# VH-VL binders against q0atu2: the designs that were tried, part 69

Target 1, 119 residues: q0atu2
Amino acid sequence: MLDKKARIRTSREYRNVFEKGKRLSGRFLIIYYVENALDNNRFGFITNKKIGMAVIRNRIKRQLRAIVREYQGQVKNKHDIVLVARAGIGKSSFEGMEKDYIAIMKKAGLFARNANKID
Short names: E, the ipSAE of ESMFold2; O, the ipSAE of OpenDDE; V2, 0.75 times the mean of E and O plus 0.25 times the DockQ between their complexes.

## First folded at step 3 (VH-VL)

Design ra28 (framework fv_recibokibart; at its last look DockQ between E and O 0.04; V2 from the best seeds 0.00; counts 0 for: pae O 9.8 > 2, placed apart)
Fold by ESMFold2, look of step 4:
Structure ra28 (fold): chain C 119 residues (1-119), chain A 123 residues (1-123), chain B 108 residues (1-108)
Amino acid sequence: as target 1 above (119 residues)
Amino acid sequence: QVQLVQSGAEVKKPGASVKVSCKASGYTFTDYYMHWAKQAPGQGLEWIGEINPDSGDTNYAQKFQGRVTMTRDTSISTAYMELSRLRSDDTAVYYCARDTGSLEYPSGHFDYWGQGTLVTVSS
Amino acid sequence: QIVLTQSPGTLSLSPGERATLSCRASQSVSYSYLHWYQQKPGQAPRLWIYGASSRATGIPDRFSGSGSGTDFTLTISRLEPEDFATYYCQQYESSPWTFGQGTKLEIK
């Protein structure tokens, strides 16, 4: 789904986002984000056992990746962004996760100007 | 209790490949980077690479790029390191080691190590 | 690639003596990214000091780490018999995460 260049890959890259980045919480998600020195964005995803069984965590990751892929063209470039799933996200619908993602990304100022119509 | 158990010793001929496994227990496998290191007999440690066991993303030392492949199977909490086109100087003990910090804050140092897997390459 | 050069290669001392182990980097390493391991024959390495000076869990206070930039030191104030081992420094400043070649601390 996401190109290799659009993924946070190395342990140091994750550490930089958590060490230097800003944090915003939504209903189902927390994002950490920081400017990078690239001409593109990179995304990382974290779920843990607090979410539920492995099959549930894998479903959540799949759904979040699909949401990010759908909106990736609207995200301001030059950012590393890590999405952390909160406990209780397994009770959310796909549409609920999508709405939460849009809201938190707007709050962070991460959508480009042309994305003003996103609800 | 955190434990990393590696597969047993292997004897290989030059030109072959070897795949070493590292079974994790006592923690959430997908929450921590796994690293691999080489130690030739009587020599020091050499970092080979790392894998994010959740995403499968890897980062290899340039010396091993093109010959090493790191994978994992999250259903059995196992990481793998495969080294191809073996040479005699690949004879070494190979270790897996867990990053001390979880994916929320990787530390770059390693608090738990596997017992090591001796790979011997001889004709 | 950052090369870590440890000195001496072998250090022969008796219990009760002070040991000083050096690690020099070919490029500057942030103190948070310089780490030390102990290894005994036939065993995996053990995390010993991290972030240049922080002792890992359970490491005795006779071990201290210091340094910045390119020069880092591991000091053992009074050697105990269990301290005779090989010590490696490691950097996390830039990939690959290199180790030094080790200092073998052996009993005289």
Scores: ipSAE 0.331, ipTM 0.795, lowest interface PAE 3.2, mean pLDDT 90
Fold by ESMFold2-Fast, scan of step 3:
Structure ra28 (fold): chain C 119 residues (1-119), chain A 123 residues (1-123), chain B 108 residues (1-108)
Amino acid sequence: as target 1 above (119 residues)
Amino acid sequence: QVQLVQSGAEVKKPGASVKVSCKASGYTFTDYYMHWAKQAPGQGLEWIGEINPDSGDTNYAQKFQGRVTMTRDTSISTAYMELSRLRSDDTAVYYCARDTGSLEYPSGHFDYWGQGTLVTVSS
Amino acid sequence: QIVLTQSPGTLSLSPGERATLSCRASQSVSYSYLHWYQQKPGQAPRLWIYGASSRATGIPDRFSGSGSGTDFTLTISRLEPEDFATYYCQQYESSPWTFGQGTKLEIK
């Protein structure tokens, strides 16, 4: 699960990303993203009821969080990023969502080839 | 129609905890932020915090940080606010209120409010 | 945190008169994030004006909101008996969201 510091928590911060951020659509995901004034990335997740029943939506939320966690080190620092699940995501596989996420993040210029090396 | 129905009045001793519920109906519970506010007798409104009912993420006013916990149960469309280590100045009506905007575009103003729950802290 | 100061604290007027209620913020607040609520004794607050100037559904056109920056105003052009209540401004610019202390409109 993502650390508290890596999550967008306030309604106003979500509003800021939607209002001021850039938007890119993939097959199953839309991302909204904006540079922040912090030294870390923060992620938000939105699934709406049109995606499907609670069981499906809960599976999607867990899988998206797992994907974001897996690729956390590849994301360029200082961004607030919100992932919005599209209606078709309920029919996707984990691999399909993962592939879509990578493609969108690369297109947005948010994926670094190397994470900054730490000492 | 949209309704927020809160639990009944509570009387507590100093040092105790209270958990107030807010049952939502008439809309998709997980599509709107839920907020909580306090109003002491004869006083104005004070915002306590908010919860994203879809993710469970919370944000609290610093004054209440460490004493307040907000949760929700999506299976029964109910939000909860628990306040611990109660003091006499926690005596107030507590309101839940729905953000007018959706999770994708929060508005920060509140179109529907619960009827309020009176919490009295007395020895 | 942003402090909202409302003035006057109490405004005593008669039906038919004009009311002007002020809300001053300690820091700049985008007009889209300044809102007003009406509250009557024993009742929950009710959204009245949002985004400084937009009337909520069902609110009569005698109510108008204006302002930007740090100075906001709620005006009632011709008071009706049902308008006597407490009015609160609220900001959504910076967490924690805050309310003013309220202006009580009472019959003279």
Scores: ipSAE 0.607, ipTM 0.852, lowest interface PAE 1.3, mean pLDDT 91
Fold by OpenDDE, look of step 4:
Structure ra28 (fold): chain C 119 residues (1-119), chain A 123 residues (1-123), chain B 108 residues (1-108)
Amino acid sequence: as target 1 above (119 residues)
Amino acid sequence: QVQLVQSGAEVKKPGASVKVSCKASGYTFTDYYMHWAKQAPGQGLEWIGEINPDSGDTNYAQKFQGRVTMTRDTSISTAYMELSRLRSDDTAVYYCARDTGSLEYPSGHFDYWGQGTLVTVSS
Amino acid sequence: QIVLTQSPGTLSLSPGERATLSCRASQSVSYSYLHWYQQKPGQAPRLWIYGASSRATGIPDRFSGSGSGTDFTLTISRLEPEDFATYYCQQYESSPWTFGQGTKLEIK
């Protein structure tokens, strides 16, 4: 579960990630990530009107949160990570989003190289 | 323990509206999406829509768009589904169900269900 | 939308027999987002299997779920009298969330 301490909540926190963090682009996601001074990771989620109507954006956020939760234990500690949904994500399957997330997180070096689904 | 308790059976005329309630207890109401499903007599389950109890944001199946409205009262941990312009084929048992996907389980299954509310639409 | 087709529509078996229920998806569904529910007459559905193969709390080990991609299966190794019910598969891969039409497992 992404509890309060695992979430980026303030504009200041988001701004810090965008200004000081690194950026990587996937097919459906862009991630911004920076080390934090905490003992835990924090995640943020950004959607825009290009994704679709508010109901779609909300669903996408929910799906991304689910993905993040599933793999949370495999992410290197002490990072603030913001996921930005790309325009095409609204038409993507959940599995597609998941694959993209895994790929981009591996590329960023935030994910264990052998991270994958557990059947 | 988690419980979803729905309002009682309803009898309505065609063209009327019905509002079914689902009171949640045993957990933090705003942490879980609430879904609604329809089951016509002798038929299978049909997804109607979902609501985020925290934000109030909703998503409805295309079939019900324009006729269904899902709301919630967080002060009493209660979700509502209102169906308007009722037709005979709206006669069914309606269920609310909690979605685990909002929190710890990424699979997003419905782990708890209300007992169902029978809505009968007859002329 | 993703259409889930369950087969057979009705399965008539006797206690002690093996039951195999199929759920086929029109599109690929992640195993994490394929679930099964049991429903008995006059009762609400009950979560049975989640994530294709995980038994819900209190579900006997005679029940098992398997599959990937577009083909999923619920298996009951040895039917007990209380197992006769209707079983629905459900996908959470993409909206709208959809159910299969159900398989009614009835006593022969």
Scores: ipSAE 0.006, ipTM 0.638, lowest interface PAE 9.8, mean pLDDT 90
ESMFold2 (binder alone), look of step 4: mean pLDDT 94; pTM 0.950

Design ra29 (framework fv_recibokibart)
Fold by ESMFold2-Fast, scan of step 3:
Structure ra29 (fold): chain C 119 residues (1-119), chain A 123 residues (1-123), chain B 108 residues (1-108)
Amino acid sequence: as target 1 above (119 residues)
Amino acid sequence: QVQLVQSGAEVKKPGASVKVSCKASGYTFTEYYMHWAKQAPGQGLEWIGEIDPDSGDTNYAQKFQGRVTMTRDTSISTAYMELSRLRSDDTAVYYCARDTGSLEYPSGHFDYWGQGTLVTVSS
Amino acid sequence: QIVLTQSPGTLSLSPGERATLSCRASQSVSYSYLHWYQQKPGQAPRLWIYGASSRATGIPDRFSGSGSGTDFTLTISRLEPEDFATYYCQQYESSPWTFGQGTKLEIK
């Protein structure tokens, strides 16, 4: 699971990202992202009721957190990033979500091509 | 079906503390912010604060900062609001309410409310 | 803090009439962060309109919301007996989140 420090924690902080951030849409995901004044990245996750029942939304949220954790070292520092799952994500595979995440992050310029492992 | 069920009415003396509970059911408790609001007799609504049930992180209105504490217990899907050093003007109905969230934006609208808890502060 | 002022404080009308309720903000509020609630005596508030103009689930088409900036309006095209209640606007633009003082819609 992501460290507490790497998570967006309050509705105010989510709101800040949505209002001041840039938006980029993928097949199953939308990201909103803004540079922060901290020295670390923070992530937020939104799985709306339109995705499906709580069991499905909880599965999607866990899988998205796992994907973010895996690629955390490749994300440019000092960003607040919110992942919003679109209705169709319930039909996607883990690999499909992962592919969409990578594509969106690269297009946003948030992935370092030659990012080094964070030790 | 979503329900928020609050604890019963309380009568307290000035200077005491009161702890109101709000038990959630019918949804995943940790996926939605919980808010608390005050409504004095014959008056409108006043926001007190919010809690993220997943992390336990809180944000309070400055007016209540230092006197209010919000907590939760995820094992029983229950949120709590404790108000200390009670004054006569704390007499009010206190509501818990769930932040709806949204498909694209957290817009801070409250789709489900508890029934309210009357707290009477009198000497 | 953003102050929301509702007018009139009390609106006395008959079933079948049109009702127009105003909510004025002390500073600009994005329409996506202006919401309306209905409250009947002895009951908790109920979400009625969110994002200035979107009806909540189950809310009849006779209710509509509009507005932007500092001026927002809730309109009921043809009042029914069950519509007589107090209506509150609320903003999520700037913390602390605030509610208007309410407009009480009562039978003439």
Scores: ipSAE 0.006, ipTM 0.581, lowest interface PAE 10.2, mean pLDDT 86

Design ra3 (framework fv_recibokibart)
Fold by ESMFold2-Fast, scan of step 3:
Structure ra3 (fold): chain C 119 residues (1-119), chain A 123 residues (1-123), chain B 108 residues (1-108)
Amino acid sequence: as target 1 above (119 residues)
Amino acid sequence: QVQLVQSGAEVKKPGASVKVSCKASGYTFTEYYMHWAKQAPGQGLEWIGEINPDSGDTNYAQKFQGRVTMTRDTSISTAYMELSRLRSDDTAVYYCARDTGSYEYPSGHFDYWGQGTLVTVSS
Amino acid sequence: QIVLTQSPGTLSLSPGERATLSCRASQSVSYSYLHWYQQKPGQAPRLWIYGASSRATGIPDRFSGSGSGTDFTLTISRLEPEDFATYYCQQYESSPWTFGQGTKLEIK
């Protein structure tokens, strides 16, 4: 699980990201992101009803958290980032979601073009 | 239609704990923050905390930190607020309320409220 | 924490009159994060105005909200009997979210 400090937890923090953040769409993911005044990154995850049943949404959310955790060390510090799953993500493979995440984060300038996995 | 239905009134002794439930219907439970508020007899409203029903993440007012625990059960669209180590000044009506803002725009204003649960703490 | 102070605590007026209810914040609150609720005895609060000036669904146009910064106002242009209730302001600018102590609007 992502450390408590690395999660967007409050309703107001989500609103701040959606209102003031930049938006970038990938194949399966949309990200909203904004610089924060902290010394760390925080992530939020949205898997709404358009994706499918709760079982599918819960699986997608777990897989997205795993992907984010794996690439945590590649993300530019001091950002609040919300990942919104798009319709169709339920049919994606884990590798497909991972590739989309890397591509969208690189395009946003949030990590290096040749991403490096943390161990 | 959107409805929030709370559990019935409770009478507790000082030092006990109480767990109030709030059953949601008419919308996707996990897409809206749920808030809890306290209203002592003849007094105004006091925010206790919020829960993200999807993640289970909570945020509590400092006054209640350490005594309040908010949880949810997504399989039955129900939120819970448990208050422990009850004192006489915990006697109040407790409300659950839905944040009208979806994940796209959480807004911190409450469009639907439960009917309230009276908790009486007496020796 | 942001403290919201409402004034007056009790406002005694007659139907047909104009009511002006004040909510003052101890710190600046974006108008988007200032909300008003109506509560009648024995009932749950009901959303009335959100984002300082937007009426909630079903709220009559005699109600208007305004303000920015630290000073917010709820105005009822011509009181109807059903408008007599307690009104609370609430802020969502900074955690913890807080309510004012309420203004009780009562029949004179």
Scores: ipSAE 0.557, ipTM 0.843, lowest interface PAE 1.8, mean pLDDT 90

Design ra30 (framework fv_recibokibart)
Fold by ESMFold2-Fast, scan of step 3:
Structure ra30 (fold): chain C 119 residues (1-119), chain A 123 residues (1-123), chain B 108 residues (1-108)
Amino acid sequence: as target 1 above (119 residues)
Amino acid sequence: QVQLVQSGAEVKKPGASVKVSCKASGYTFTEYYMHWAKQAPGQGLEWIGEINPDDSDTNYAQKFQGRVTMTRDTSISTAYMELSRLRSDDTAVYYCARDTGSLEYPSGHFDYWGQGTLVTVSS
Amino acid sequence: QIVLTQSPGTLSLSPGERATLSCRASQSVSYSYLHWYQQKPGQAPRLWIYGASSRATGIPDRFSGSGSGTDFTLTISRLEPEDFATYYCQQYESSPWTFGQGTKLEIK
């Protein structure tokens, strides 16, 4: 479970991320992200009815929160990030969601990158 | 058609708790924030808080923090607002209201309102 | 919290006249986050204008909203009998979301 301070909790904060943020699509996930004026990152999660029944949506939300929590130390500070699950996510494995999350965060420039060595 | 139907009037003693319900129909309950507002007799509107019915996340006005609890039951498309340690100045009509925008793009204005529930706190 | 102050508190006018209702915020509010509601006695509020100037569905074109920053206005170009009600402004700029105290529009 993420710390309360690491969660987007208000409707207005979600609105801000969708309105002003950048959008990047992965295979199973879409992220919307924007810099914040805080000293920490905040995450939001959206799973709509297109994904499936409540039991499936609740499982997906728990798994996404677990993935985000595991990798939160690698995320560049001071961002509000909303994860929106795509319809196909219900057929994905935990590993598949995790790989997609890592790939999309790296592509967005939100994960630390390894610099190439110079000689 | 979209409707929000609230529970009936309540009369409570000081120190008691009251739980008001708001049953939604005509739309996908889990896709819109639900808000609650208070209107004391002869007074204006006061926002109490909001709940995301999809994940039960809540945000409350500081004035009500510690006394208000918002919950929902997705199986019956019903939102609840419970107010504890009631005082005489909690006497008011309480409204539920739906955010006009979806969870993916909340609007912060309210297109559909319940009919209101009168809560009277007296001894 | 952002305090919204409406003026006048009561506005007494006759049908056919123009009404101008003011809403002043204690700090800047984006026009996208300033909304107006109409409420009649014994009824729930009804969304009237959203985003400072957009009429909600079914609202007559005699109603218009304007403003930005800290000063917002609701104008009714020619009052009809059904327009006499209390009007509330509301902000969604900063939590907690707040309403103004209301302007009661009354006949005569």
Scores: ipSAE 0.607, ipTM 0.852, lowest interface PAE 1.5, mean pLDDT 91

Design ra31 (framework fv_recibokibart)
Fold by ESMFold2-Fast, scan of step 3:
Structure ra31 (fold): chain C 119 residues (1-119), chain A 123 residues (1-123), chain B 108 residues (1-108)
Amino acid sequence: as target 1 above (119 residues)
Amino acid sequence: QVQLVQSGAEVKKPGASVKVSCKASGYTFTEYYMHWAKQAPGQGLEWIGEINPDYGDTNYAQKFQGRVTMTRDTSISTAYMELSRLRSDDTAVYYCARDTGSLEYPSGHFDYWGQGTLVTVSS
Amino acid sequence: QIVLTQSPGTLSLSPGERATLSCRASQSVSYSYLHWYQQKPGQAPRLWIYGASSRATGIPDRFSGSGSGTDFTLTISRLEPEDFATYYCQQYESSPWTFGQGTKLEIK
């Protein structure tokens, strides 16, 4: 579960990340990210209906929040990051989403050096 | 045929709570922010707050913080606004309104509005 | 919070005349985040102009919006009877999002 202060809360802040942020695409995820003026990171999520039925979308939402929560300590501070699920994510495994998240965050330069990986 | 249909007029005593509903149809309810606005008799519009109907995150104007709660039920495409500890100056028409842009690109302007719900707080 | 001040508060004109409605912001507002609504008595507001100058769907071309920074204008080139209503500007630059107090366009 993410702390309230670690979530992007306003519609305008989502728009700011999409307008001013950098974009990187992974296999199942796209991230948009921008440096913020706060003392912590904030995360947002977009899981649209093209992914599949409500049951699939709700599973994806739960799993993405769990992944972000698990690795939040590895993320460089002072960023607003929005995760957008790609259509194909509905067929992925938890491990597949986790690997994609780690890979894209490393490529973005958002993971601290020596980030731990789960075996 | 996008429609927002609000619950009927309410008459309340000072100190009571009121919960106004806004039922959405004709679009994917979880993909657009829902906003609420207040209009006191003969006065202009005042923004109260917004809710992300997909994740349930809310943002309220500071003036209403602590007295307003916004929720939604995605199974029936309905948004709710509850105002507690009602005062005489809460007498107003309350509107729900949909953000024109999607959650992926919010616009901050409102293309569809509910018909309004009159809440009267008796003196 | 950003305060939007509309002027005049009431504008009395006849059909066929030009109307100019002002909206001034207490702080700079990106034109993309300044919007206008029309409201008639007993009705919900209706989106009229968005992003300072873009007409919403179905809005006649006699309506135009302009402006940037702190000064925005809604112009009606030739008033029709159905145009007499209250017009509100709104900003989405900074939370809380706010509306102006409205300009009431009334006949004669």
Scores: ipSAE 0.536, ipTM 0.839, lowest interface PAE 1.7, mean pLDDT 90

Design ra32 (framework fv_recibokibart)
Fold by ESMFold2-Fast, scan of step 3:
Structure ra32 (fold): chain C 119 residues (1-119), chain A 123 residues (1-123), chain B 108 residues (1-108)
Amino acid sequence: as target 1 above (119 residues)
Amino acid sequence: QVQLVQSGAEVKKPGASVKVSCKASGYTFTEYYMHWAKQAPGQGLEWIGEINPESGDTNYAQKFQGRVTMTRDTSISTAYMELSRLRSDDTAVYYCARDTGSLEYPSGHFDYWGQGTLVTVSS
Amino acid sequence: QIVLTQSPGTLSLSPGERATLSCRASQSVSYSYLHWYQQKPGQAPRLWIYGASSRATGIPDRFSGSGSGTDFTLTISRLEPEDFATYYCQQYESSPWTFGQGTKLEIK
């Protein structure tokens, strides 16, 4: 579970990321991201009805939060990042979503030093 | 057609709680923020808070923080606002209103409103 | 919080006249985040102008909005009988989102 401090919760904060942020598309995910004035990263998640029925969307949300949580320490500090699930994500595996997330975050330059290495 | 239909008028004693419902139809309930606003008799509008119906995440005005709880039931496309420890100055019409923009691009202005629910708090 | 002050509180005019309603913010509000609503007695508010100057769907072109920074204006070029109502400005710049106290347009 992500702490409340690590979540984008207000409509205006989502608006800020979409309006001022950069956009990168992966196979199953789109990320929007912008630097924030805080000392920590915050994440938001958008899963719309195009993905599938509620049971599928709820599974996707849980899996995305778990992936973000797992790699939270590798993300460069002071960013607001919104993950938007693409329509095809409903048929992806956890591994597929995880690989897509890592690839997008690397391409965006959002993984901190040693993010691609094991200690 | 988009409609927001609110529950009927309530009369409560000071210290009680009230839970107002707002049933949405004519659009995908989970794709738009829902807002709540207060209007005391003869007064202007006051924003109470917002809820993301998809995630359940809420944001409340500080004045109402600790006394207001917003929830939703996606199976019946209904949003709820519960106000506790009622005071006489909570007497007002309460409105639900839909954000014009979708969750992917919230607008912060409200295109559809419920008809309002009068809550009267008296001794 | 951002306080929106509307003036005048009540504006008494006749059909055919021009109405100018002011909304002043206690701090700067991006024009994209200033909106106007119309409310008639016994009814819910209706979105009227959004983003300072964009008319909502179905709103007649006699209504125009303008302004930036701290000063915003709603103008009705030629009042029709159905325009007599209370108008509220609203900001989405900073939480909590706030409304002005309203300007009541009434028939002279």
Scores: ipSAE 0.599, ipTM 0.860, lowest interface PAE 1.5, mean pLDDT 91

Design ra33 (framework fv_recibokibart)
Fold by ESMFold2-Fast, scan of step 3:
Structure ra33 (fold): chain C 119 residues (1-119), chain A 123 residues (1-123), chain B 108 residues (1-108)
Amino acid sequence: as target 1 above (119 residues)
Amino acid sequence: QVQLVQSGAEVKKPGASVKVSCKASGYTFTEYYMHWAKQAPGQGLEWIGEINPDSGETNYAQKFQGRVTMTRDTSISTAYMELSRLRSDDTAVYYCARDTGSLEYPSGHFDYWGQGTLVTVSS
Amino acid sequence: QIVLTQSPGTLSLSPGERATLSCRASQSVSYSYLHWYQQKPGQAPRLWIYGASSRATGIPDRFSGSGSGTDFTLTISRLEPEDFATYYCQQYESSPWTFGQGTKLEIK
């Protein structure tokens, strides 16, 4: 469950991530991310009108929150991360969104490596 | 055309509450942050807080925290600011103003302003 | 919070002259987060310059903004009668968002 502490809430904090953060695009998602000075990660979620009607946007936002909650323990600590849904996300399955999220987070270096992997 | 139209002047006694409205037209109300600012007679501008009209989420300046409540009604594209436990130094013109940027990327500057609502607090 | 100090408090000039208005911040403000507004008596403020140097829609070329860090300026190259008003700077660097106290530009 994402509590108040794990959410990006203010326009200032969203702006900081967009302007100072790094950007990485996936198939259905874009992430913006920056290290923070806190003891925890914070997540923001953005669904624009190009995705579809409010019912669809709210469903997507709910599904993205569920995915983030499931993988919260794998995310490197001390980051502010904003997920922006791309226009095509409305046609994606839940599994498709989940796979895209995992792929982007791994590519960004935000997922902790498996302890058994050797480089 | 974009317009923000505020409610009329109010005269209140110390300790009362006042609720100012700001009706938006000419744009999609839920796509831009709405801000509120205070201007005491002969003084400069002071930011009070902001509301996301889509989610209803608010952020207030610490000075007003506990006395201000911002709400909105999306069915009539109207934002509200209620200030409680009024003091004489709350006498001011109160403005609503729209953030120029989108909810996804607020710009922090305000392109459209309401005409202002004079609130007078007197005994 | 970031305090914005404007100087002078009042600037008395004649039409045709150049005006230079200062805004100083108590800590560094990224230029993209510094904005200027014009306000006439009995009216709401109007966005004039955003991001330190970008003119808002409809604002004449005689207005220019500049600056970075803690020092910002609004310059009017040749004053017109309609330019006499109060000008406020504003920062969006750090919450709470704050305005300067204003510079009143008045006819000499």
Scores: ipSAE 0.012, ipTM 0.579, lowest interface PAE 8.7, mean pLDDT 86

